# Ledger of designs, part 13: VHH binders against q9vxt7

Target 1, 187 residues: q9vxt7
Amino acid sequence: MPRPVLLIHGGAGDISDSRIAGKFAGIKQALRSAWGLLSPDNGSGGGSALDAVEAAVRSMELDENFNAGYGSCLNTSGQVELEASLMEGRDLRAGCITLLRDVMHPITVARRLMEKQRHTFLGGAAAQELALATGSERLQPGALVTEGARLTLKEFEDQVAQGKDPFFARTELTDDKPVPKTDPSGE

## First folded at step 6 (VHH)

Design r05 (framework vhh_7mjh_2)
Fold by ESMFold2-Fast, scan of step 6:
Structure r05 (fold): chain B 187 residues (1-187), chain A 125 residues (1-125)
Amino acid sequence: as target 1 above (187 residues)
Amino acid sequence: EVQLVESGGGLVQPGGSLRLSCAASGFTFSDYAMSWVRQAPGKGLEWIGRIYSGGSTSYNPSLKSLVTISRDNSKNTLYLQMNSLRAEDTATYYCAKDTIEYSIGSVRATAYDYWGQGTTVTVSS
């Protein structure tokens, strides 16, 4: 029997041991969510494979260890702006969503766009409208923002205010910045 | 039945080049995106890149300058050209038939329904 496989790549930034453990747990949970939906009988039809992919991504969107939904990095206005895309290999159906706010599962919105087979790409207000029209709940403003994301943005702003290169503030999938890693008595 | 058979692996010196092939059968090859994936000894799977049915490609950014993926639909064959090989490129290389591709933020994933047996590349002097 053929063995279906789901390969997940969750970013390439430097991460601490504590974040690594959480990220592995999240990947395992995503794979478990998808595993029962993958079978040798589903390959050419694409339906079950699509359901499995959506289930895996929805699991990761709920996990603050991934830059996918809950806990995503903030823009300069302190907001979470989400993007998601998917493409079905057989029929070349595609859906791409960008600049989406206050929706827990952007991958589900991307799937709904793909299934409508009218537009491949939507962003901003049009994406928000599609999300609400297709059953997504609108979250309270700020519901996707974590303390870690707020602290990362503050560090970025502080470096800019000091005339420093803001690229030094770009850290993805790292521990919270308030944990002191530099000792005043020793470097 | 669907079959994928990789070939072209072997011993190569650092800085060398190698081209891998994947012979596909049992499905309409031209209708599907195909991927290359590798696994170094004792490590997890690492996605290398993908080629869509129309010929456009997508690569792992860490490998983009070192590899080129191509296909010949008349021969049902997928290729991986590798240049400037390093010791860390030592791995078993697999071709895989894609069903679904997705990305969200920094997360990327692909669902595969079939894999080949793999071909081993060893980079050593």
Scores: ipSAE 0.076, ipTM 0.518, lowest interface PAE 5.1, mean pLDDT 72

Design r06 (framework vhh_7sr4_2)
Fold by ESMFold2-Fast, scan of step 6:
Structure r06 (fold): chain B 187 residues (1-187), chain A 124 residues (1-124)
Amino acid sequence: as target 1 above (187 residues)
Amino acid sequence: EVKLVESGGGLVQPGGSLRLSCAASGFTFSDYAMGWYRQTPGKQRDLVADITSGGSTKYGDSVKGRFTISRDNTKNTVYLQMNSLKPEDTAVYYCAKTITYSIGSVYATVFDYWGQGTQVTVSS
C-alpha cells in the first residue's frame, strides 16, 4: 500500500490522569495537523512525509503537555532551552538543533538546517542565527514559560534547599514518571 | 523504487507457529527501521512489532512473549516469528518501512512504504 501513515507516540511514563488526557488530546491534534497534508481521501495528497512530520511536531510544540516547545521544563536559570532533530528517510539527511531559545517551532529550524546548510548539528548562537535567517520570529523572553514549568522548577529548588537529591527524590518533581520498558529492546 | 514483499502467511491451528519474512529492495535497508503491523477488516492497522536500524525492538501488548521480530541486513529481510498463535491473531500482516523522528521525549513514526500484506488465519 503506497499510502503514507503517521503514528505519534510519546516517551512518557506513569503520569497523572489530567496529564494523560492532555497528552492523548495533543497526539490526536498533531495527527490531524499532519493528516491533512498526506490524505488522498480528502484531496490533500500534495504534502511530503517531511511536511507531515513538521506539522505534527509543530502541533506538539504548541501543546504544554509535551516537553517540546511551549511548556518545556526550565533550566536552572528559569529559561526554556529547545532541541529538535529530524531525518529524511529518502536521503538520510538530518538536521539537529539544540540550546535554541525564544523560537516557537524548533522542528522547522531543524528542517531548514537539513535543507539549507552543510551543518547537520547547530546550537546556541548559531542556531538562533539560522532560525532568524530562515524566517523564524524571535519571541519575547518568557513567552514559552508556563506556570506548570515554573512550579516544577520551584519543586526542584525546594528539594535542594531541604538537602534532598532532586534526581532521587521520592516526591515527584513532575507528573511524569519513567515506566519500565516492556519489550526486549528497552522500548 | 522501494519494494517490500511479504511471505510465510497461511492457515494454522491454535498453538501453532508461523514465520513471516519481508524482503526489501530499493533503499539502504540497514539504515531504516522496519515494522510489522496487522489489520482485521474494518479496523485500523495495529503495531505488532518494530525494529530499529540498531536492532532495538518494540512489541504490541497482545503479542509480547509470543512473537519475535528480527532482521538480517545481509539479506535485506525483516522477520516475524509467531509462536503460540491464537484465533485473535487472525489478520492481514503488513511489513512497513518507517521514518522516526524525535523532539525531547516525544517520537513520531511516518510509515513511508507498506508491503502488499500476507494473510494469517488461526482456525479454531
Scores: ipSAE 0.005, ipTM 0.191, lowest interface PAE 10.0, mean pLDDT 68

Design r07 (framework vhh_7sr4_2)
Fold by ESMFold2-Fast, scan of step 6:
Structure r07 (fold): chain B 187 residues (1-187), chain A 125 residues (1-125)
Amino acid sequence: as target 1 above (187 residues)
Amino acid sequence: EVKLVESGGGLVQPGGSLRLSCAASGFTFSDYAMGWYRQTPGKQRDLVADITSGGSTKYGDSVKGRFTISRDNTKNTVYLQMNSLKPEDTAVYYCAKDTIEYSIGSVRATAYDYWGQGTQVTVSS
């Protein structure tokens, strides 16, 4: 009788037409990825709301238009460091992952933390160990780096060299990421 | 069986106020976060406000400072006090239970297990 509903809520700010188009395409794809899990008429039996959220976010992690997974901003060493958080309202359970590298889907690691361990927050080596222990593949170094992210880092470094506030500059430099991405690992 | 029943919607003039109520049954109300969401035709639902079992609140940017969410665990009811209503607030308002939220930068993904039937709020002269 009751049917789960998935909502994807975008952020505020000035957005170019190309960035808007890319974000809406990504949102539509994320909703499509989740829809089969929520519809009993599709023969899936209707997955849980948690399954639907994971599917939607995994779709967005593959989409360069979102600052998640593939295409995420680079640290000063030119690497992608990933963060993901997930909270289930029913049991007030949570899973938070930080400083995760070379894993395609941080949201899946956050879910495994929420489901399998008493810890609600893991980072660095502990997060890497959980990812591998729960079925994530370690990607080749650089697999999550895009040309757009490399350009953003270079512009960030240029701002620092010029004595400007790099955090203010970064907000403007990352505004246009209109190109959807493909999964570089085949995951 | 879980049931959520909204009430308090209606027609109001700009600048007016309404108080929505959501009567919940079929679960231990005090253990769950509750939320109010709204939807206009042809658009997805967006967050108006939510409240945790402990009373912590969150508001959508467009309603912050004008709307207040609260709950009464003795009556199994969540409320939305709406002040300084604008034509842009016209929507069907839904009560929700068992939300799951994920945040990725400025984008949020939220899934809901249970919805009420909704209550129409129309702001016009």
Scores: ipSAE 0.006, ipTM 0.278, lowest interface PAE 9.7, mean pLDDT 70

Design r08 (framework vhh_5c3l_4)
Fold by ESMFold2-Fast, scan of step 6:
Structure r08 (fold): chain B 187 residues (1-187), chain A 125 residues (1-125)
Amino acid sequence: as target 1 above (187 residues)
Amino acid sequence: QVQLQESGGGLVQPGGSLRLSCAASGFTFSDYAMSWVRQAPGKGLEVVSDISGSGGSTTYADSVKGRFTISRDNAKNTLYLQMNSLKPEDTAVYYCARELTYTLGNTRAEVYDYRGPGTQVTVSS
């Protein structure tokens, strides 16, 4: 009998940043959301590994501690534009969605692209059409914006106005410098 | 039919070494990242190491860094874990697991969709 295990990670800094507690809480909630699909013990165990991953990511898309849906970083126009990618090793299948707006669960759209469409990459209006055609509900504009995301954008804009680019300053543009360590052990 | 079968476990003294093997069949081995996962008595599962399908990328849990080395032989469909400087805390059932990775922006999810029956490692005098 198959005995699957699910592990979820946030982005860079998920083990060493000052918001680690919020990310750990979100990861635990995502694992709880997926567990019933993987475990036969609770009577819900009819799902695939892909169903479990989708459930976990959907949980994180609802959690403002993740840059994955609700609470995502804002573009310079103060809007949430979403990305999701999904890849499965066995069949080399992939689904990538970009520039998606007002949809709660981009991972579900990426999965539908991978499973039902010949295209592996979709963005903008075409991604919106796929989302609606495959059962996604259209949200009211601004529903995915949080105060935290607004403050992050304002901080970015304030630094740019002062002649600094915090994104540019924190992001190395050349490959000749080491990548910042996210693991405090240094390996 | 996907099958994973671990071997190489046993009883070893603290400071000793063991090499675990996992024989894989029923899928294209080189297409999948693979992991070693362990469960100590009365504890939950801990992922100790991962390796990419090509073998070009590896990760280790902090608890085993510098002591354990993961490797694979894609021609033999075999995953390995070289365990050095073993500690009593390494006592666990060790499982070979097949990994699928999904990404969403800066978030990633890893699913270990198949694992073997496990091999017991006991570090004791």
Scores: ipSAE 0.006, ipTM 0.284, lowest interface PAE 9.6, mean pLDDT 70

Design r09 (framework vhh_8k46_1)
Fold by ESMFold2-Fast, scan of step 6:
Parts: C-alpha cells; sequence; structure tokens
Structure r09 (fold): chain B 187 residues (1-187), chain A 125 residues (1-125)
C-alpha cells in the first residue's frame, strides 16, 4: 500500500553553474535507473530495493560531477581513493568501504561486503582484495582521474602554498566544459 | 494509511537534553527499521540514527555517537531519540522515517515509504 520513494541529495556549497547543471542531470539519471527497478510491476521483494539503490549509485559513480567514483577528488599524492557505504533497513546490515583504488563502482563492493555479514567496515589492501575476489575489474592507474579533479587539487595546493586553511578551499570547476565520463570498465 | 508523528522538540540550552518520539500507525511496526534524520535551514537532510525492526541493531552518525540514543517500543509502535549534551549545531527540524530496505550515506540517497511530520529542535543560549 505505501508507494516507495527515492530521494537523492546532491552536494552543495559554492559550485560553478556548469557543475550545478551536471549534478542535476546526474541526479535525474540516477532516479531513472532506480525507479525502473522499484516500479510496482517488477514483482520483487526486498532485494529489488537494494538493486535499485546500487543502480542509482553506480550511475552517480560514472558521473564526473559527483565525488563517488570517476571524477572523485584527488588526495595530495594525486590519487583517487574511493569510499562507499550501504545500509539495509530490515536488519541494519551495513557495508562500508574506504581507501579503495582503481575500481569503478565502490558501491558494488560495499554491497558485497554487507551481504557477507562478516565485516561492516573494510579499507586499503583488504578492500582491494575483496573487490577483485568478488568480480570487480582492476582499472589502470589514473583511469578515474579527470581534468576537473586535477584542477580542484591544484586549487587546494595553491591555497595551502599561500598559507590558507585547506578547509576554506573551494571544489568548484573552472568555466571549461567538463569532459563527459566514459566507463573505463565497460565493453 | 501510513502515519508517522514526531514530537518532543523545543528550545534548550547548550548541554541540555531532549527526548524525541515518533508514533507510527498503518503498518506492521516491528517489521520495519526506523530512523531519525535532521535538516537545518539551507542544508541537506542528514542521517542521525537508525534501529532495526527487532531493536537488536542500532546505527549512529559520527556527529551524535555517545550523545544520542535511539530506542523503540514495539508494543506502543513508537521510536525514540534521546538527545544528551546538545550543541548549537544540533539545531534542526528532526524527522522520523520508515526505511524501505536501505539508505546510502556517501551518495546522499535514501529510499523511504513515508517521512513523518518534523519536530523543531533549537539549541541556543
Amino acid sequence: as target 1 above (187 residues)
Amino acid sequence: AVQLQASGGGFVQPGGSLRLSCAASGFTFSDYAMGWFRQAPGKEREFVSAISGSGGSTYYADSVKGRFTISRDNSKNTVYLQMNSLRAEDTATYYCAKYVEFTIGTAYATVYDYWGQGTQVTVSS
């Protein structure tokens, strides 16, 4: 009788108009991906809801305007370090992944951790091993780095070099058109 | 019809305590996880705490761990949030929610059947 609803929140702050438009488009795409799986006509139980959420987040992980996968912000060493978390409402099962590199879809790794029910939080080398053991493809180093992410790191480094607090650094992109995401794990 | 009614908010001084309640009806309460979320003006709605249908598992946002306690009474169809050591940054409208399986923190995604009526908490000197 109650109708399921998916609510997706984008990051805010002082973001350029180009980034705002991209985030809105990404949220719409994620909603489309999730809604198809949540439709009453699919006849599925609780598992369909997890599938819907995973699909929505995977869509966002491919969108460079979200800090979720491809296009994620770089650490000070110029590397993409990924995190994802997922929680199931029924039993409050959770899977949390951190410090993961060179994997397109951290949310899928987090779901696999949750489904195993032996660890709630996993990071670093152990997270890398879980990703590979459960079917994730290892991407070439740097495949998840975008021009936007490089510019954001440069701005951060410039502020630090000027003696400014990194917590006041902006994450906005320049007026240059963002490069569309390509799926490094596709085909 | 599913109904969730949050109550117990109000004005409190920093360091004070409040207990929020969420009365539920229209569904089998013990079959669903329940959670609390909050939203301050101009900010995104954020996760605060969750409790499984049986009450055997709880989860808290890092910002409230050690200060807030979630609990439920399935005989009364009510979920509670005990808020201790309140800070100015806890000022927000608090909402209770019925989970439809899951929520995602880093992607800012939440799936829900119904959001309850909010209750305002203001922590000020």
Scores: ipSAE 0.000, ipTM 0.134, lowest interface PAE 13.3, mean pLDDT 64

Design r10 (framework vhh_7sr4_2)
Fold by ESMFold2-Fast, scan of step 6:
Structure r10 (fold): chain B 187 residues (1-187), chain A 127 residues (1-127)
Amino acid sequence: as target 1 above (187 residues)
Amino acid sequence: EVKLVESGGGLVQPGGSLRLSCAASGFTFSDYAMGWYRQTPGKQRDLVADITSGGSTKYGDSVKGRFTISRDNTKNTVYLQMNSLKPEDTAVYYCAKDTLTYEISGNKVEATVYDYWGQGTQVTVSS
């Protein structure tokens, strides 16, 4: 077996000093979740690369510091719309999911698309049907919305209402105050 | 390419001492934490000791007070001084580089986990 390497991107856009510690902690947790599946310390061969990638992304989907799953940025209608993709290098199979709602782990749906469906890209109602058909639980509407995401949207709306340019404001749109993390299925 | 080469293992009697060395190359040694792990046949690897880039140390409960980890950044080498050796310390000892690497590019944070041990060196404590 070649030496395992797992590369994780911790998000795009501006990261404030107050948030960088949370993002580092989240990345470390995601890598630990994935590394356990690849490490020879936990057995002779470890798990597959797909298992490791899925575990890392699932960890980030539960962490409100990442724009993935729980805590994702809201659209202008106050909704969370999820996307995820992955590829298997050996056979170049891929799965891409878009416009998915009320499912905690879009990456798992993307993997199921790759493994169980001929199509590589699926969205909207068809993606919802695949998620439910392959064992994903449908969350209550709003379960993936955090107080931080709501405050960010409200700040944006308030700036627009005051005639300010919301895209060129010097102030970060995200509230710098930490928000207590709650179980997303409980909201 | 990261290379870690262990030396200093051998056969020693109970109560004896050994000093293990790990010569590192292929990375900026002073920027990374280093550690020692050990493994007995049929069991998983256990952390023995680690040392941060800044010199802070941590030890496994079974070796604290008997083993000392240290580093020499001018020689790119990490050491494990083992005193008061017991038969239970018999294992293959592996040198390890920090398993977590972070790259910051602007406001993006990318993290990589690398293969983290050398080939190992046998330590046998027996009469």
Scores: ipSAE 0.000, ipTM 0.141, lowest interface PAE 15.6, mean pLDDT 68

Design r11 (framework vhh_7mjh_2)
Fold by ESMFold2-Fast, scan of step 6:
Structure r11 (fold): chain B 187 residues (1-187), chain A 124 residues (1-124)
Amino acid sequence: as target 1 above (187 residues)
Amino acid sequence: EVQLVESGGGLVQPGGSLRLSCAASGFTFSDYAMSWVRQAPGKGLEWIGRIYSGGSTSYNPSLKSLVTISRDNSKNTLYLQMNSLRAEDTATYYCARDAYATVGSIEYTIYDYWGQGTTVTVSS
């Protein structure tokens, strides 16, 4: 194959049929977004590899089934704090963003950081300033919070209030060694 | 100018081992992550694994017990060692130059250059 191709990979874990279907639909949509930039057939083909990966990630940042933007897990203060990393193989350029709030597309901010070639890692206020300076719009507080994310945080807090190990709540989604637990499966 | 040339494919007995090579030219090989991808007859692409410029590796969990990826930057060469080959491993194997991004638990990979591929046939 002498042409660019995008592949997307996901982690392993126990996932319900409904969640699996949602993630696959999101992956398909991300591929469609990226493919339009790479395919010569639609007239806009021939975009760069970075343009295609950014388009794919932006698609997933809009999809609540992915912990990448809209619908991301909440911190203990009920806020969405976002992370994104991008690396280009050529010249080993990298951009990493952390502690970013109220911005729809952290991957675009990470790319802008990489292209400035001054810093490889940026967080907090400096990341917010870069996002706004490079064309990102500041969303209203809470715009990235979903009901699903709020329910997940409430369940976590309830377990902690009941004296249960916070680590146990996270174990359901981690690729840790098997820990015996009472079934049944929550498919 | 960028070229990737795979070699080492051929006929293999079930349970056998095979080592594929990918010779790179036209770019600074040591600066790039590289991946192996395969395509079985009539099926889609399946990612095998990646080796970063620094030498660390990441594998498709469903294939990690079968394969090992390595590189020799002094020879501009990428390798795929395959062990315990099964009939279902019959495929065309490609090396590819790898750009990637990680967001949350999801990896995005774009392969901007590919080799022509080398065919591995495992007798059934």
Scores: ipSAE 0.013, ipTM 0.362, lowest interface PAE 8.1, mean pLDDT 70

Design r12 (framework vhh_7mjh_2)
Fold by ESMFold2-Fast, scan of step 6:
Structure r12 (fold): chain B 187 residues (1-187), chain A 126 residues (1-126)
Amino acid sequence: as target 1 above (187 residues)
Amino acid sequence: EVQLVESGGGLVQPGGSLRLSCAASGFTFSDYAMSWVRQAPGKGLEWIGRIYSGGSTSYNPSLKSLVTISRDNSKNTLYLQMNSLRAEDTATYYCARSYKAYVEGTKLTFSIYDYWGQGTTVTVSS
């Protein structure tokens, strides 16, 4: 019998071994979260494909190694402003959320927007209203800010104050090509 | 009934080439993206690549120079061309029906594989 399988492909953003290991662990955790919804023996509910994708992204939004939710980059005011967009391939439905604050899971808000079929794109106050109206809890200010994000903002501000190009100072090589998830047996 | 049937596997010498086929039936083949995935003995699954309904492709970067995925929608058939095969390419090769979700801003693509073939075995040895 055919069995559903979810594979997650992501870019290798950081070039350090420590950050690569963290991203790999995050991908494994996201796959475990999604698999529970697809496998009849692991999850209480038989989830849809969208349920599986949402679960995987929610796992990444909790992981400081991903620029999604917890650990996201700060704006110039020291705040986390979140974006999420979701599109399903069969019917080409989409939901896009921008300028969302103090909500743990922007992907869930984007999915709810897509399923409402009223608006494809929401931002700011309207996005926050949708999040609260559809069951998201408002986090206390600063809950999504990490030490790493604070240090990155300080470095940016220091470079600007010195008249330097801040992007040059923080250049990291990124790989925009998908990185497949594999489970090696030990050989 | 959705069916995917792989063929073309076998024994090949190191440095050789193979072309795998996957015959699809029971659904509108042209509406779906299709993927190739392999599993070496005692190892986990390794994604090879995907071809979208329109013919555009996406590959595992470690395999990009060694493989080509193509499809013929008129024949409901998916293909995997493999060149410069090495012993480490020994694996069972699966075709799978897939659909994708993309999360903008994360540079991550999510693929869901709902139907798989039984696989075809490729052995690379002298």
Scores: ipSAE 0.000, ipTM 0.213, lowest interface PAE 12.9, mean pLDDT 66

Design r13 (framework vhh_7sr4_2)
Fold by ESMFold2-Fast, scan of step 6:
Structure r13 (fold): chain B 187 residues (1-187), chain A 124 residues (1-124)
Amino acid sequence: as target 1 above (187 residues)
Amino acid sequence: EVKLVESGGGLVQPGGSLRLSCAASGFTFSDYAMGWYRQTPGKQRDLVADITSGGSTKYGDSVKGRFTISRDNTKNTVYLQMNSLKPEDTAVYYCARDAYATVGSIEYTIYDYWGQGTQVTVSS
């Protein structure tokens, strides 16, 4: 086949019907964002697989229904700390970013790390320096925080204050929110 | 130049077996996940199977237990062993190169290069 195909697989999770609808809408938007780069009919010349994957992930990072950027879960200090990873197999190239703050598109930073730098992983201040040096804008503090993420953190704190297991308490009381994969307060 | 060349298709009786091969060139094969897709006229392409660089596999629901994907990195080849073939398996089978990203709990898969396709026909 001369034309590439984009397929997106989301992680499994027990979420409400209304949030499932939001995820389907987000996936469709991500597919539309990426398709123009792959389709020669759009006159874009046909982008690489990396261009298409980056476009899809950037779309998801703007969508609060995904734990990928805007709307990510908060740490115990009420901050969004982001991570993203990207791999292109052709040259065994990878870019991994962790502990990134106040940047909308961690996936773009991960790609720039993979393409421009010797290192395959960066975190903290070094990751923030790379993001700003390579064209990302620093967002205002709190720009990535949603009300849903604030409520999740508050519920976690309330359960801890009551001596309860915050992981179980959150799923019992707020079953319409995604369960954080790594920790109850999120990343 | 990335090239994917499929072989092994053909006509087979129901209940028979075929092994498809996809010979890859023009890239570091061992670094990429590879997949097999199929298309019946008038329908969208369906996932048959994929295999990561590390050997982890996924299958479409209709072929689980009957088909096996494998790879040989020394030969730059991915295979699809098709057993217990049914008339419903009749399709053009495509080999594809996979690139992916993981962000949080979500995996994104894209197939950027495809073979020319090989016809599999299951009938008497």
Scores: ipSAE 0.006, ipTM 0.242, lowest interface PAE 10.6, mean pLDDT 70

Design r14 (framework vhh_8k46_1)
Fold by ESMFold2-Fast, scan of step 6:
Structure r14 (fold): chain B 187 residues (1-187), chain A 127 residues (1-127)
Amino acid sequence: as target 1 above (187 residues)
Amino acid sequence: AVQLQASGGGFVQPGGSLRLSCAASGFTFSDYAMGWFRQAPGKEREFVSAISGSGGSTYYADSVKGRFTISRDNSKNTVYLQMNSLRAEDTATYYCARSYKAYVEGTKLTFSIYDYWGQGTQVTVSS
């Protein structure tokens, strides 16, 4: 009998060394959150691979060090727009959600879409309706916006307003944006 | 403007007690869940306790359950953390925070979205 294996991919790319420790801690927490569902030795094992993946991604959606859920980058209107995707190998099913707002766990909405099998990709108002219809609670507007994300958007807007090239500001801020959980003062 | 002011920290010996207070202003206090978090030097911030807007539901980290009690007085816009049987491992800066939502998801996940954080109050447990 094959033993369970859990693989988590934190976002790759040009992240600064200052953010690496927080991101690895978040990956470790996500793995720990999911492992009990896969481990028979823990007494509560026997959950599906989908249950484990959902639990791990939900953990990362709560962690501001990941560009998923809480702490995500803002659009030009100052709002978080969420996306998530999930696939199952058995029946080659997929669920993809985009342009979702004010919902804590887009991965859970993507799983509900996949389980319905009516659509494989849903966004905007239709995604909002699916989330509410399948048990997600609507958060108050702005609940997913962090001070770090607001500062990043403000710097972009300030550069544009001053006639500067915002590319250089974005390049600098992509790696070094503030992380509120490491400094709650935000100053 | 939203403000949260934590107070009540200090030096205490193992086995001692402290009561932390968080005074809130600038919003309708009873509409929001409140939480306490702590951070020791060189460590990540961790959840300690949360209380619903009405005070009807409370949540605790396993490490503090049975020793700490969270409460609130909505008439005074204040949330409290009563800390009993303090241990050296409880040494940290304690932060209060306002949450739009508090969730407890099974046995693995306990989280709230916190949009405003107060200045911390330092608790040092040492002999």
Scores: ipSAE 0.000, ipTM 0.098, lowest interface PAE 18.8, mean pLDDT 67

Design r15 (framework vhh_7mjh_2)
Fold by ESMFold2-Fast, scan of step 6:
Structure r15 (fold): chain B 187 residues (1-187), chain A 126 residues (1-126)
Amino acid sequence: as target 1 above (187 residues)
Amino acid sequence: EVQLVESGGGLVQPGGSLRLSCAASGFTFSDYAMSWVRQAPGKGLEWIGRIYSGGSTSYNPSLKSLVTISRDNSKNTLYLQMNSLRAEDTATYYCAKYVTAYAEGSTIYTELFDYWGQGTTVTVSS
């Protein structure tokens, strides 16, 4: 029978050269996690496409080079607020989580939401409650904050102070228009 | 209802050029960033680049000299221009829609592919 096609991409905005290798390594690890669940050669052929997607995103959520859990960008209060979405093509099932704090794997919460078949979208306190009710543990405040995320927030604040648009930055590759920026630590 | 349909693949000689198109429907194309991703036979997925709603682009550094991504919001169409093609560029090419999240009272950038096309095959040979 046909094998599933997996597509993943991690992070948002521009990434400095120093982080590019780490991001590619993280993508490779996520793909290995996902493909392992679907490959009969390594005894993991019983996994679903949903299991594979969740595994790939969970891998990225642990990698500080991605905006998905550990290392996510900070809000203006210096906190990590997480989003994750997961979709199943059959029957158009979906789960979307927003404004989730202190949980390592938002994608797992999104999957639990999808599987409940009641709500497609959940955020804030309701999302926190679902995460705890479905087996996620609350992390200590600040556990998901990295130095890279703190530097991104500092650059955001610096740009605001200079009257610049903090959501976009021009890049060497495309200096004709602004692009989203998530890594302020240029060399 | 959301659909992405790639076209323009086919056979091309080494050193040649090819332009792929992706026709989008079922959403407000001009509001979303779009990406190109490829998969060579028997290999993993490789991200090519993205283009934001305003036209700004970001590329995989390994591929930036080979490709240019553009869009025509009036036609709801995404393009991938490829030059100096080599046999190793033989792959199925996919276009994908992705989302950058924005939270009330804060800014959170996350990236998730919420839709993608079936792909179009490019073969560099002869």
Scores: ipSAE 0.000, ipTM 0.126, lowest interface PAE 15.5, mean pLDDT 66

